# VH-VL binders against q9umr5: the designs that were tried, part 499

Target 1, 268 residues: q9umr5
Amino acid sequence: SYKPVIVVHGLFDSSYSFRHLLEYINETHPGTVVTVLDLFDGRESLRPLWEQVQGFREAVVPIMAKAPQGVHLICYSQGGLVCRALLSVMDDHNVDSFISLSSPQMGQYGDTDYLKWLFPTSMRSNLYRICYSPWGQEFSICNYWHDPHHDDLYLNASSFLALINGERDHPNATVWRKNFLRVGHLVLIGGPDDGVITPWQSSFFGFYDANETVLEMEEQLVYLRDSFGLKTLLARGAIVRCPMAGISHTAWHSNRTLYETCIEPWLS
Key: E = the ipSAE of ESMFold2; O = the ipSAE of OpenDDE; V2 = 0.75 times the mean of E and O plus 0.25 times the DockQ between their complexes.

## First folded at step 24 (VH-VL)

Design yk4 (framework fv_nofazinlimab; at its last fold request DockQ between E and O 0.82; V2 from the best seeds 0.86)
Fold by ESMFold2, fold request of step 25:
Structure yk4 (fold): chain C 268 residues (1-268), chain A 123 residues (1-123), chain B 112 residues (1-112)
Amino acid sequence: as target 1 above (268 residues)
Amino acid sequence: QVQLVQSGAEVKKPGSSVKVSCKASGGTFSDYAISWVRQAPGQGLEYLGEVIPMWHTRNYNKKFKGRVTITADKSTSTAYMELSSLRSEDTAVYYCARTKYDILEGFSDFDYWGQGTMVTVSS
Amino acid sequence: DVVMTQSPLSLPVTLGQPASISCRSSQSLVWSHGNTWLNWFQQRPGQSPRRLIYKVSNRDSGVPDRFSGSGSGTDFTLKISRVEAEDVGVYYCMQGTHEPFTFGQGTKLEIK
């Protein structure tokens, strides 16, 4: 029988967004128990990510307990950051495949229409003043805002991303790394035509250096120091990279070819 | 001047559907969420859900999930609310209202409302 | 759903006298550490609702300064320092902190 699948949505989303993904799973893996977590919908997706992690943790515990052979996670956009934090904070998770659908794993530094929608009088060059303040950290998008030109502020002010990346000292770093490393596979999905995640390589743990040149995962300090287990996972063959061009941010969960190529093989 | 103009009154039979439009003017449509609220005769206000045209997202009050569909057309600056499987208890005035999601200034909920659309469901 | 309870439901007031409307929520309306998305609306007879107060105490543009909002956590108040004839109507509180957004039952303000 197929392992249960748990789906975690992104910003402004709700479970409705995943109806096509559910159809694909029903067709290719009949009998799979799929749970699309219906928490922090709409406006509540802007709540601090640690609040969301707490609520999602409560929801996944009974599902994992009833499936001792393991579960899969499919996590979209900011939901992929929620899921990665879950893997770190849960001593007893049994996740086999963690499937990250265009998630800003190394953060966001985009000056897109989506940024202007939430910050209509700001630009990416000055958002660090808002996001790296107590006010800004009360909103999820600021929890993963990553300004490559203000690294000291990021490291001191980030209440979420700098911690789960092991970029800032904290008492749980060793335990979180150990917990994260229990995942069977890390499946990274994203592409150059996403239009929201900036740089799009953030979905693959790539990110800008101070000159806004994208360094790939293996060039990142967090990888080289193995701060949360990326180097260990890669060495063990547990990281799958599945880039796909031609898919916009809102279409990752509704593209059949993407599902068949990047998701379906990992839903054992 | 911001204005939300709704379609005209409707009389419907139980089991049918109704679709109400809300055309925005005097502002940039894609900068806002459009929400729908109803008011049964002599009763209070009840939230149905919202659409966010920029993010292509919809969020519905769980009471109406499966019966309500809220959509937007950016090219005409128009939002729509469709309610299916109508019952007599759905008789109400239906309003659209807008929200600005501004992180710096804070959320500005329902600063402008449409004129309302009376929907009467009778057999 | 968060239940919003208003009192009184009927508020007859003598012209020129103060009025006070209470709104209580079934759970805290504090977003996280900061703002509270508590709003007040006025609905005049035969009209659409109009926003008066947002974020607990912020008066909307064009709203007379005789209207004020206050409160925190679960308990909120709308005050009218001196009621005028134009103030007749139904007043609703609404919370936007928790999905779904919910309204109080309404308080009908009438001139005695």
Scores: ipSAE 0.819, ipTM 0.899, lowest interface PAE 0.9, mean pLDDT 92
Fold by OpenDDE, fold request of step 25:
Structure yk4 (fold): chain C 268 residues (1-268), chain A 123 residues (1-123), chain B 112 residues (1-112)
Amino acid sequence: as target 1 above (268 residues)
Amino acid sequence: QVQLVQSGAEVKKPGSSVKVSCKASGGTFSDYAISWVRQAPGQGLEYLGEVIPMWHTRNYNKKFKGRVTITADKSTSTAYMELSSLRSEDTAVYYCARTKYDILEGFSDFDYWGQGTMVTVSS
Amino acid sequence: DVVMTQSPLSLPVTLGQPASISCRSSQSLVWSHGNTWLNWFQQRPGQSPRRLIYKVSNRDSGVPDRFSGSGSGTDFTLKISRVEAEDVGVYYCMQGTHEPFTFGQGTKLEIK
């Protein structure tokens, strides 16, 4: 039988957005038990990511317990960060494939219409004033705001991304790395036409340097230092990169071609 | 000025479906979320769900167990609420309402309402 | 779901006198960043609901200053300093902190 699939949604999202994905899985992998976690739906997805991690942890623990052979995670957008953190804090997870579906894994520094939707009176160049304040860090979107021009503020004020990345020293860094390395495969999905994740390479742990030049995963300090296990995973052949063009951010979970190419191979 | 104009009254048979429209004007449609709230005769208000056109997301009150479908058409600045498997208890005035999500200023929950659409379910 | 409990459900008031409506939530409506998504709506006879107060104590544009909202956590109050004839209707509190959003039962304000 197929391993259970757990799905975690993104900002302002709910299980409804994954109705097509469920259909695809049911069609191609009949009998698969798919659980889309309806937690922190809608505006509640703006709650701090650590709060979300705790909630999702409570939901996945029973599922994992009933699946001794392992489970697969499909985590979309913001959900990808939630899942990575989840796997970092859980010392007994049994995740075979962690599928990161267009997630800002190395953070967000976009000035897209979506950002303007949330911050209509702000530009990305000024969001550091908000997001790196204690107040700002109470919003999920700020928990993975990564301003390349204010690295000092990011490193010191980011209460989520900097920690799960091991970019700031903390007592759990070693343990979190160990836990995360329990994953069988890390499947990274994203693409240049996403339009939301900025830069889109963030879905592959690429990101801006101080000159806003996009560097690849292998050029990132978190990789070079193996701060949370990326270098180790890559060396083990456990990282899969699946870039795809022509897909907008809101379509990653509902595109059949994307599913067949990037998701389906990892559900068996 | 902001206006939400809803479609006209509906009379439906049990088991059928109804689709109510809500056309927004006076602002940029994509900047807002549209929610639906209903009110049975002589009763209070009940939240049905929300659509966010910009994010292409929909959130529903789980109480309705999949009977509610909320959609939006950005080209016409119109939101829709469809309720299926109608029963007599679904007889109510259905309202659309607008919400703006601003992290800094806060959420403008239901700052504007439609005029309401009476849906009568009767055999 | 969060249960919103209003009291009283019926509120007869003499014209010119003050009125007070209580709204209690079954759990805290405060987010970690400090915001509380508690709103008050007025529904006059035969009309759509109209928002009066948002975020506990902020009056909407055009709402007379005789309306005021207060409270915190799970206990909230709408006050009308001097009731006028146009204030007749049903008032609802609504929480937007927890999905799904929920309303109080409504308080019917009438003139004695």
Scores: ipSAE 0.935, ipTM 0.961, lowest interface PAE 0.5, mean pLDDT 97
ESMFold2, look of step 24: ipSAE 0.790; ipTM 0.880
ESMFold2 (binder alone), look of step 24: mean pLDDT 89; pTM 0.920
OpenDDE, look of step 24: ipSAE 0.918; ipTM 0.951
ESMFold2, fold request of step 25: ipSAE 0.815, 0.816; ipTM 0.897, 0.896
ESMFold2 (binder alone), fold request of step 25: mean pLDDT 88, 88, 88; pTM 0.916, 0.918, 0.912
OpenDDE, fold request of step 25: ipSAE 0.932, 0.931; ipTM 0.958, 0.958

Design yk5 (framework fv_nofazinlimab; at its last look DockQ between E and O 0.86; V2 from the best seeds 0.86)
Fold by ESMFold2, look of step 24:
Structure yk5 (fold): chain C 268 residues (1-268), chain A 123 residues (1-123), chain B 112 residues (1-112)
Amino acid sequence: as target 1 above (268 residues)
Amino acid sequence: QVQLVQSGAEVKKPGSSVKVSCKASGGTFSDYAISWVRQAPGQGLEYLGEVIPMWHTRNYNKKFKGRVTITADKSTSTAYMELSSLRSEDTAVYYCARTKYDILEGFSDFDYWGQGTMVTVSS
Amino acid sequence: DVVMTQSPLSLPVTLGQPASISCRSSQSLVWSKGNTWLNWFQQRPGQSPRRLIYKVSNRDSGVPDRFSGSGSGTDFTLKISRVEAEDVGVYYCMQGTHEPFTFGQGTKLEIK
């Protein structure tokens, strides 16, 4: 009947945060096997994202193998970056819908409570000194820190985001693009009242230029060069944009209207 | 200056629940994670879980699966730990403690502790 | 769960003499490259625990310099260069590198 659903949580999260989402799926799609991956919980969500990708890869392989008709991914916040990396590194994935739930897909440059909570003595304008160092790259938040005013340092030092975006040379770029393009649909969810993802358009592959003007996905070099397949997916009609105002970052997985509008249609 | 003040001792029957409070003062409540640790009589320390008031996230030690609930109320700067389906083995002193997640300086685990709350589960 | 094993569990010491407490973990406590979230706590009789050492070797404010921490990977040591009467209590190591956070069994320091 329904394809299995795999859920990947965000920073400081655990499987408990998705209890309402699980209830919604059970009500609308009874009998669906839903697995909320119980890995890298709490503090361990700060581990380097490549370590998280490795662990999540090992967990999803048997689930995908048991579902030859395909699976769906619902990936929240930082978890959406883990899932995008999975789609690139797995030549054997069978993901139909990748549902990216308010994820910083083009990175984060937030001067919000999120930043102050992790870096209480620093401002966003000088975090590049920490994040673009080998020691800073050992923490997940720095793996997708994207300072629009230090692009050369970002491109050189980012161990994760610049690689999965194809913004820095690496030997796997062609293979990762092929793997990513096997996804059935990319469902992008986010909104202006999120309050954490900065700019919020990062959830739709938008981001700041050097003047902090938001350029939308179609204006990004990674789109124009089709470096990991965004242009191809859009041309194929495989990208679904589902923006919704009025939802704070911690409420995306517990809002029934959001579920019914943006998630439910893609859980075949 | 910084203080974590816990609610008073409790005596409970098996099968019931207990809810212990931990009121923080002398700092900014939302800047910290609040953790709970227990100590059975004459025994060592055991971590129960944490709550992060800023993000409304919580993470539990899986050993207490389905029995522990840790919450926070930012308006009163108070964290709570509720343990259900109490057994005699749950007799312990329950402490709250705080953690600062600072990437630059490093994690500062349990730098301040509450005074402890004795919970006795008997007949 | 990471198991933290302390040795000895009971440590009688003559005043003015050194003391050493070992803590071994069942897994490496290295976060990724070099950060190691290993802490030491002191619990005096009838009191809440008090942190002494964080990040293996960093002494907390107000902790006498006769306390020192060392170690790496899976093996850690708390040393007291000269034991004083106020040092009586139980000492715990704790790791914060892996969820759930875990404590050693405790080492009871006594004056003999």
Scores: ipSAE 0.816, ipTM 0.898, lowest interface PAE 1.0, mean pLDDT 92
Fold by OpenDDE, look of step 24:
Structure yk5 (fold): chain C 268 residues (1-268), chain A 123 residues (1-123), chain B 112 residues (1-112)
Amino acid sequence: as target 1 above (268 residues)
Amino acid sequence: QVQLVQSGAEVKKPGSSVKVSCKASGGTFSDYAISWVRQAPGQGLEYLGEVIPMWHTRNYNKKFKGRVTITADKSTSTAYMELSSLRSEDTAVYYCARTKYDILEGFSDFDYWGQGTMVTVSS
Amino acid sequence: DVVMTQSPLSLPVTLGQPASISCRSSQSLVWSKGNTWLNWFQQRPGQSPRRLIYKVSNRDSGVPDRFSGSGSGTDFTLKISRVEAEDVGVYYCMQGTHEPFTFGQGTKLEIK
């Protein structure tokens, strides 16, 4: 039988967005038990990510316990960060494939319609004043805001991304790394036509330097220092990168070709 | 001026479906979320769900157990609410309302409402 | 779901006199640190609801200053300093902090 699949949604999202994905899985892997977690739906997805991590942890623990053979995670957009954190704090997870579906794994620094929708009166260049305040850190979007021009503020004020990345020292860094490394495969999915994740390479742990030049995963300090295990995972062949063009952010979970190419191979 | 104009009254049989439309004007459709609220005769207000066109996301009150479908067409600035498996208890005036999301200023819930659409479910 | 409890449900008032409506939530409406998504709506006979107050105490444009909202946590109040004939209708509180959004039962304001 196929391993159970757990799906975690993104910002402002709900289980409804994954109806096509469910159909694809059911068609290609009949009998697969798929659970789309309807937690922190809609507006609630703006709550602090650590709060979400705790909630999702409570939901996945029973599922994992009933699946000693292991489970697969499909985590979309903001959900990918939630899942990474989840795997970092859980010392007993049994995740075989962690599929990060167009997630801002290295953070967000966009000035897109997405940003303007959330911050109608702000530019990305000024958002650090909001997001790196104690008030701002109470919103999920600010928990992974990564301003390359204000690195000191990011490192000191980011209550989520900087911690799970091991960019700021904390007493759980070693344990979190150990826990995260329990994953069988890390499948990174994203693409240049996403339109929301900025830069789109963030889905592959690429990101801007201080000059807004996009550097690859292997050039990132978190990789070079192996702060949360990326270097180790890559070395053992556990990282899969699946870029795909022509897919907008809101379509990653509803594209058949993407599913067959990037998701299905890891649902065995 | 912002306006939400809804479709006309409906009379339906039990077990059938109804689809109500809500056309928005006077603002940028994609900048807002559209919610649906209903009011049974002589009763209070009940939240059904929300669509966010920009995010292509939909959120529903779980009370309705999948009977509600909310959609949006950005090209026509129109939101839709479909309720299936109608029963007499679904008889109500259905309203659409607009919500503005702003992290800095806060959420502006239901600042404008449609005129309402009466849906009558009877044998 | 968060239960919103209004009191009174019926509010007969003499013209020119003040009115007060209470709304209590079954749990705190505070969002993380400070934000509270509590709204007040007015529904005149035969009309759609109209938002009067948002975020506990902010008046919408065109709303007379005789309307005021206050409260925190789980207890909220709408006050009308001097009731006018046009104020007849049903008033609802609504929370937007927790999904699904929920309304109070409504308070019917009538003139004595």
Scores: ipSAE 0.894, ipTM 0.944, lowest interface PAE 0.6, mean pLDDT 96
ESMFold2 (binder alone), look of step 24: mean pLDDT 88; pTM 0.918

Design yk6 (framework fv_nofazinlimab; at its last fold request DockQ between E and O 0.82; V2 from the best seeds 0.85)
Fold by ESMFold2, fold request of step 25:
Order: sequence, then structure tokens, then C-alpha cells
Structure yk6 (fold): chain C 268 residues (1-268), chain A 123 residues (1-123), chain B 112 residues (1-112)
Amino acid sequence: as target 1 above (268 residues)
Amino acid sequence: QVQLVQSGAEVKKPGSSVKVSCKASGGTFSDYAISWVRQAPGQGLEYLGEIIPMFHTRNYNKKFKGRVTITADKSTSTAYMELSSLRSEDTAVYYCARTKYDILEGFSDFDYWGQGTMVTVSS
Amino acid sequence: DVVMTQSPLSLPVTLGQPASISCRSSQSLVWSHGNTFLNWFQQRPGQSPRRLIYKVSNRDSGVPDRFSGSGSGTDFTLKISRVEAEDVGVYYCMQGTHEPFTFGQGTKLEIK
């Protein structure tokens, strides 16, 4: 039989958003137990990411306990950051495939309609004033806001992303790296037509330098220093990169070709 | 200036469905969430769910057991609420209302309401 | 679901006198460490609800300054410093901190 699949949704989502993904899994892997975690739905997806990680951790423990041979994670958008933190803080997780579906793994620095929807009077160039304050860190968006022009503020103020990336010293860094490295495969999915994740290469651990030139994963300090295990995973052959053009941010979990190409092979 | 205009009253039989519309004007439709709230005669207010057109997301109050469906049409600036498997207890005035998700200023919940749509479920 | 309990449910008031409506939630309405999404609405007879107060104490545009909101955590109050004839109606508190959003039962304000 197939390993259970746990799905973690993104911003403003609920379990309804994944109905097509569930259909695809049922067709190709009949009998697979798929759980779309019904936590932090809608408005509650804006809660601090550490609060969400705590709640999702409590929900996944019994699922993992009942599946001693392992589980798979499919984690969409903001949910991919929740899942990466789960893999770090859970010292006994049994995740085989971690499938990161267009997630801002190196952060977000986008002046998109989505940003303006939540911050109508702000621009990406000045949002650091809100996000790198105690007020802003109460909201999930700001927990992964990554302004390449204010790196010192990011490193000091980020309560989430700088910690799970190992960019700020903390007492759990060695344990979190060890825990993360127990994952079987890291499957990175995203593409240039996403329209929300900015730069879209954040889904592949790429990000802007100070000139807004995108550096790929292997050029990032977090990779070079192997701060949370990316270099080790890549050397192990455990990182799969599956880019696909022509898919908007809201369509990643409802595109059959994407599912067949990038997701299906990792659910066995 | 901002207006939410709803469709007219409906009389329905038990077991059928009803679809109520809410047309927004005086603003950009995709800048807001549209929520649905009902009020049974002589009773208080009950939240049904909301749609966020910008994110293509929907959240429902689970109390309605999957009977409520909320949709939107950006081209007409109109939100819809459909309630299926109607019961006499569903007799109520159904309101739409809007929310602005502004993180800096705080969420602005239900700052404008539609005029209401009376749905009567009679046997 | 968060239960919102209003008191009193019926509030007869003499014109020109103060009125006070209590709203209590079954759990804290604090979002994290600062934000509290507690709202007050007025519904005049035969009309749609109208927002009066948002975020506990912020008066909406066009709402008279005789209306004020206060409270924290689980206990909130709407006050009217001098009741006028136009204030007749039902008042609802509502929380937006937890899904699903929930309303109090309503307080019917009448002139005695």
C-alpha cells in the first residue's frame, strides 16, 4: 500500500483548495490515505508561523505514529515553510518525500497585487519598516519577508525565516539540521509564471543579492555553509528540482501535467 | 458611494436550493473579501463564510455541513451564495458584507452590508 | 466555535441617560500579542446592520462620539454616553480573531 500523504495549505486556503490534487492521487495511487490538515484556515493562515508550526506538529504526530514506514508531505506556498520548520523541530519525524509546491523557501520580496492587497499603503521597498517590527512579526507574511536591501534588519528581526535557514545563531541549530536531514527526498516545484512568489526562484532556494540579481541555491551562503543541510542533501542526491512554466500561483495543485511530472513519482 | 446590492426575495420548497447574488460597486471588487451572514426572523446574526476573489479562496462555517457554496465573478463584480438541501430553519434574511484585510491598519470587518435577501422555505 | 455572550439582552433606557452593553467571549480575542478583532454593530428596526466600532475601541466614520468601546481579552463594553431616540435598535458584538467569526445574541435597546 502507499505511504500516507499529509497536505499543508497556504495563505487564506482551506482544504477545499486541494480537491483536484486529491482526485489525482486517488487515480494514480488508489487507497492512499490523504489528510489535508484543516488548521489555520482562512484568516488564521495569517497567524505567526511558529504558532502554526506548533499546531500542525500536534496534528501530524498521530498520523506519523500510525505509519511507521513513513509519510509524504505536500506543502503549498506558505505551507512549505511550515513543513520545513516541522522537519527541523520534530526529532522523530518519518517523512520520506517533502514536496514543496511553489513555496517562498528563501523568502519573499515582491511588489505584487497580493502584497498590495494586505498592505495597501506600502511598497516592497518600505515594507521592512512594518515587517521588521514586533507588530509585523505577528503576521505570517512578515515572518518570511526578506528584503535584500536591509539584510542587517532581516537577520536581527526575522523571528522565523532567519532561524530555520540557520542565518542567525541559536541553540537548536545543530539539532534542527540533524532532524531535517532525516528526510528522504526534498522535491522543489515552482516556475517563472507563478506571479506571486518573488523571486520565483525562492521556491528553489534561490534569491536576490543586493543588486536584485538572482543567485541560485548553490550560490547562497546557507547552502555553502550547509547551515541546515542543503549541501548535504544535494550531495546525497536527495534534492529534486522540478520547474514548470505556464502555471500561476493558484493553479499548482490543480494542474494534471504538473502532478504527473513533479508530484506523482514521489508518492510511491 | 460603496454599495452592495443583493438579488430579490425568494420562496423555496424544502430540499431545494437557493442562490443569492451580491453586486459590488463603488470600489475595486478584488480588493475585498465578501462574506455572507444570515438572520432568522427575530433572531441574531450567523456567519456563513467568505470568498477572497484575489486569492481564489473560500472559507465556510462548518456548521452548514457542506450545504453552502460561495462563488464570485470578477467580470460582473458579483459574489454568490448558494444554500442547498433547504430546511425550514433556513428561513432568514441573507446579507453580504465586505472585509478589507489591511495588516497595518487592522482588519476592517463588515464595513458595508447589502440590503439583505429574504429567503422563505415553506412546506 | 467562540461563544459571544451579551448582557443585557434587553436594555430600556431613558433619553439622555448613559447605556452600557457587555460582551464576553469564551476565549481570548487577542490575535497574538497586540491585536484584538472585536467589533460592534447596530441594527435599526427593518435595516441592515451598521458597523459602529472596530478593533475594540475605534469608532467608524460617521459614528457619533457618544459611542465608545473598551475592554480586553474576553471582556468588552459598548457605551453610549447620552442615549438619543435614533439609537433604538439591536446591538451585536462580533469577533474576527478566530474562525468561524461569531456574533453575540444581540442587545435590544429601547427608550422607556
Scores: ipSAE 0.797, ipTM 0.885, lowest interface PAE 1.0, mean pLDDT 92
Fold by OpenDDE, fold request of step 25:
Structure yk6 (fold): chain C 268 residues (1-268), chain A 123 residues (1-123), chain B 112 residues (1-112)
Amino acid sequence: as target 1 above (268 residues)
Amino acid sequence: QVQLVQSGAEVKKPGSSVKVSCKASGGTFSDYAISWVRQAPGQGLEYLGEIIPMFHTRNYNKKFKGRVTITADKSTSTAYMELSSLRSEDTAVYYCARTKYDILEGFSDFDYWGQGTMVTVSS
Amino acid sequence: DVVMTQSPLSLPVTLGQPASISCRSSQSLVWSHGNTFLNWFQQRPGQSPRRLIYKVSNRDSGVPDRFSGSGSGTDFTLKISRVEAEDVGVYYCMQGTHEPFTFGQGTKLEIK
């Protein structure tokens, strides 16, 4: 039998966005119990990510308990960060495959439609003034805002991303790393035509340096320091990178080719 | 001036489906979310769901058990609400309403409403 | 779901006199960032609802200053300083802090 699949949605999303994914899974892996978690749907997805992590934790614990052989996580967009944090705080999770589906794993820094939609009077160059305030950190979108030109503010004010990355020292860094390393495989999915995740390499733990040059995962301090286990995971062959072109952000969960190429192989 | 113009009245039989349209004008359609609210005769207001055309995301009131489907066409600035498996209790005036999401200014819930569409479900 | 309870449900008022409508939520409507998404709508006979107040106390453009909203947490109030004939209709409070959005039962304002 197939391991249960837990799906976590993204910003302003809900379970309805995954109807095609459910169909694909049902067709290719019949009998799979798929649970799309309808938590923090709609505007509630703007709540602080730590609040979301706690809510999702409460939902996944009983699912994991019923699946001693393990479960798979498919986490889309903002949900990918929620899931990574979830796996960091859970010392007893049994996740076999963590599939990060077009998630800003190293943060977001772009003048995207999403940014303009939520902050119609702001540019990415000025968003640090909002997002790195205590008030701004009460919004999920600011919890993973990563301004490469204001690294000091990011490191000191980011209440979520900087912590789960181990970029700022905190008492749980070692434990969170240990917990996250319990994952069997980390499947990173994204692509250059996403149009939302900026830079798109963020889905693969790449990101801008101070000159907005995109550096790869292996060049990141979090990797070099193995602050949350990326280096260790890579060394043991547990990281899978699946880039795909020609897919817009809102299509990652509904593209059959993407599913067959990047998701399906890890649902066995 | 912002306007939401809805389609005309509908008369449906139980078990059938109805699809109501809401065309927006006077603003940029994609900058807003469109919600649907209904009101049974002589009763209060009930929230059905919301669509964000820009993100192609939807959120429904789970009370309706999947009977509600909201869609949007950005090219025509039109949102749609389809209600399936109609029952007599679904007889109501259905409204579309606009919401602006702005983190700094706060959310502007239902600042404009359509004129309403009467849907009558009878055998 | 968050239950919104209005009182009174019927509000007969003499022209020129003040009116007050209470709205209570079953749980706090305050977000962690401090905003409270409590709205007031007016529905005149045969018309669509019209938003009067958003985020507890902000009047929409064109809404007379006779209307005012106040409150915090779970208790909110809509006040009309001096009722006019055009104020006849049903008033609804609505919360947008928790999904799904929910409305009060409505308060029917009539002229005595």
Scores: ipSAE 0.932, ipTM 0.959, lowest interface PAE 0.5, mean pLDDT 97
ESMFold2, look of step 24: ipSAE 0.794; ipTM 0.885
ESMFold2 (binder alone), look of step 24: mean pLDDT 89; pTM 0.923
OpenDDE, look of step 24: ipSAE 0.920; ipTM 0.952
ESMFold2, fold request of step 25: ipSAE 0.773, 0.786; ipTM 0.876, 0.878
ESMFold2 (binder alone), fold request of step 25: mean pLDDT 88, 89, 88; pTM 0.917, 0.921, 0.917
OpenDDE, fold request of step 25: ipSAE 0.931, 0.931; ipTM 0.959, 0.959

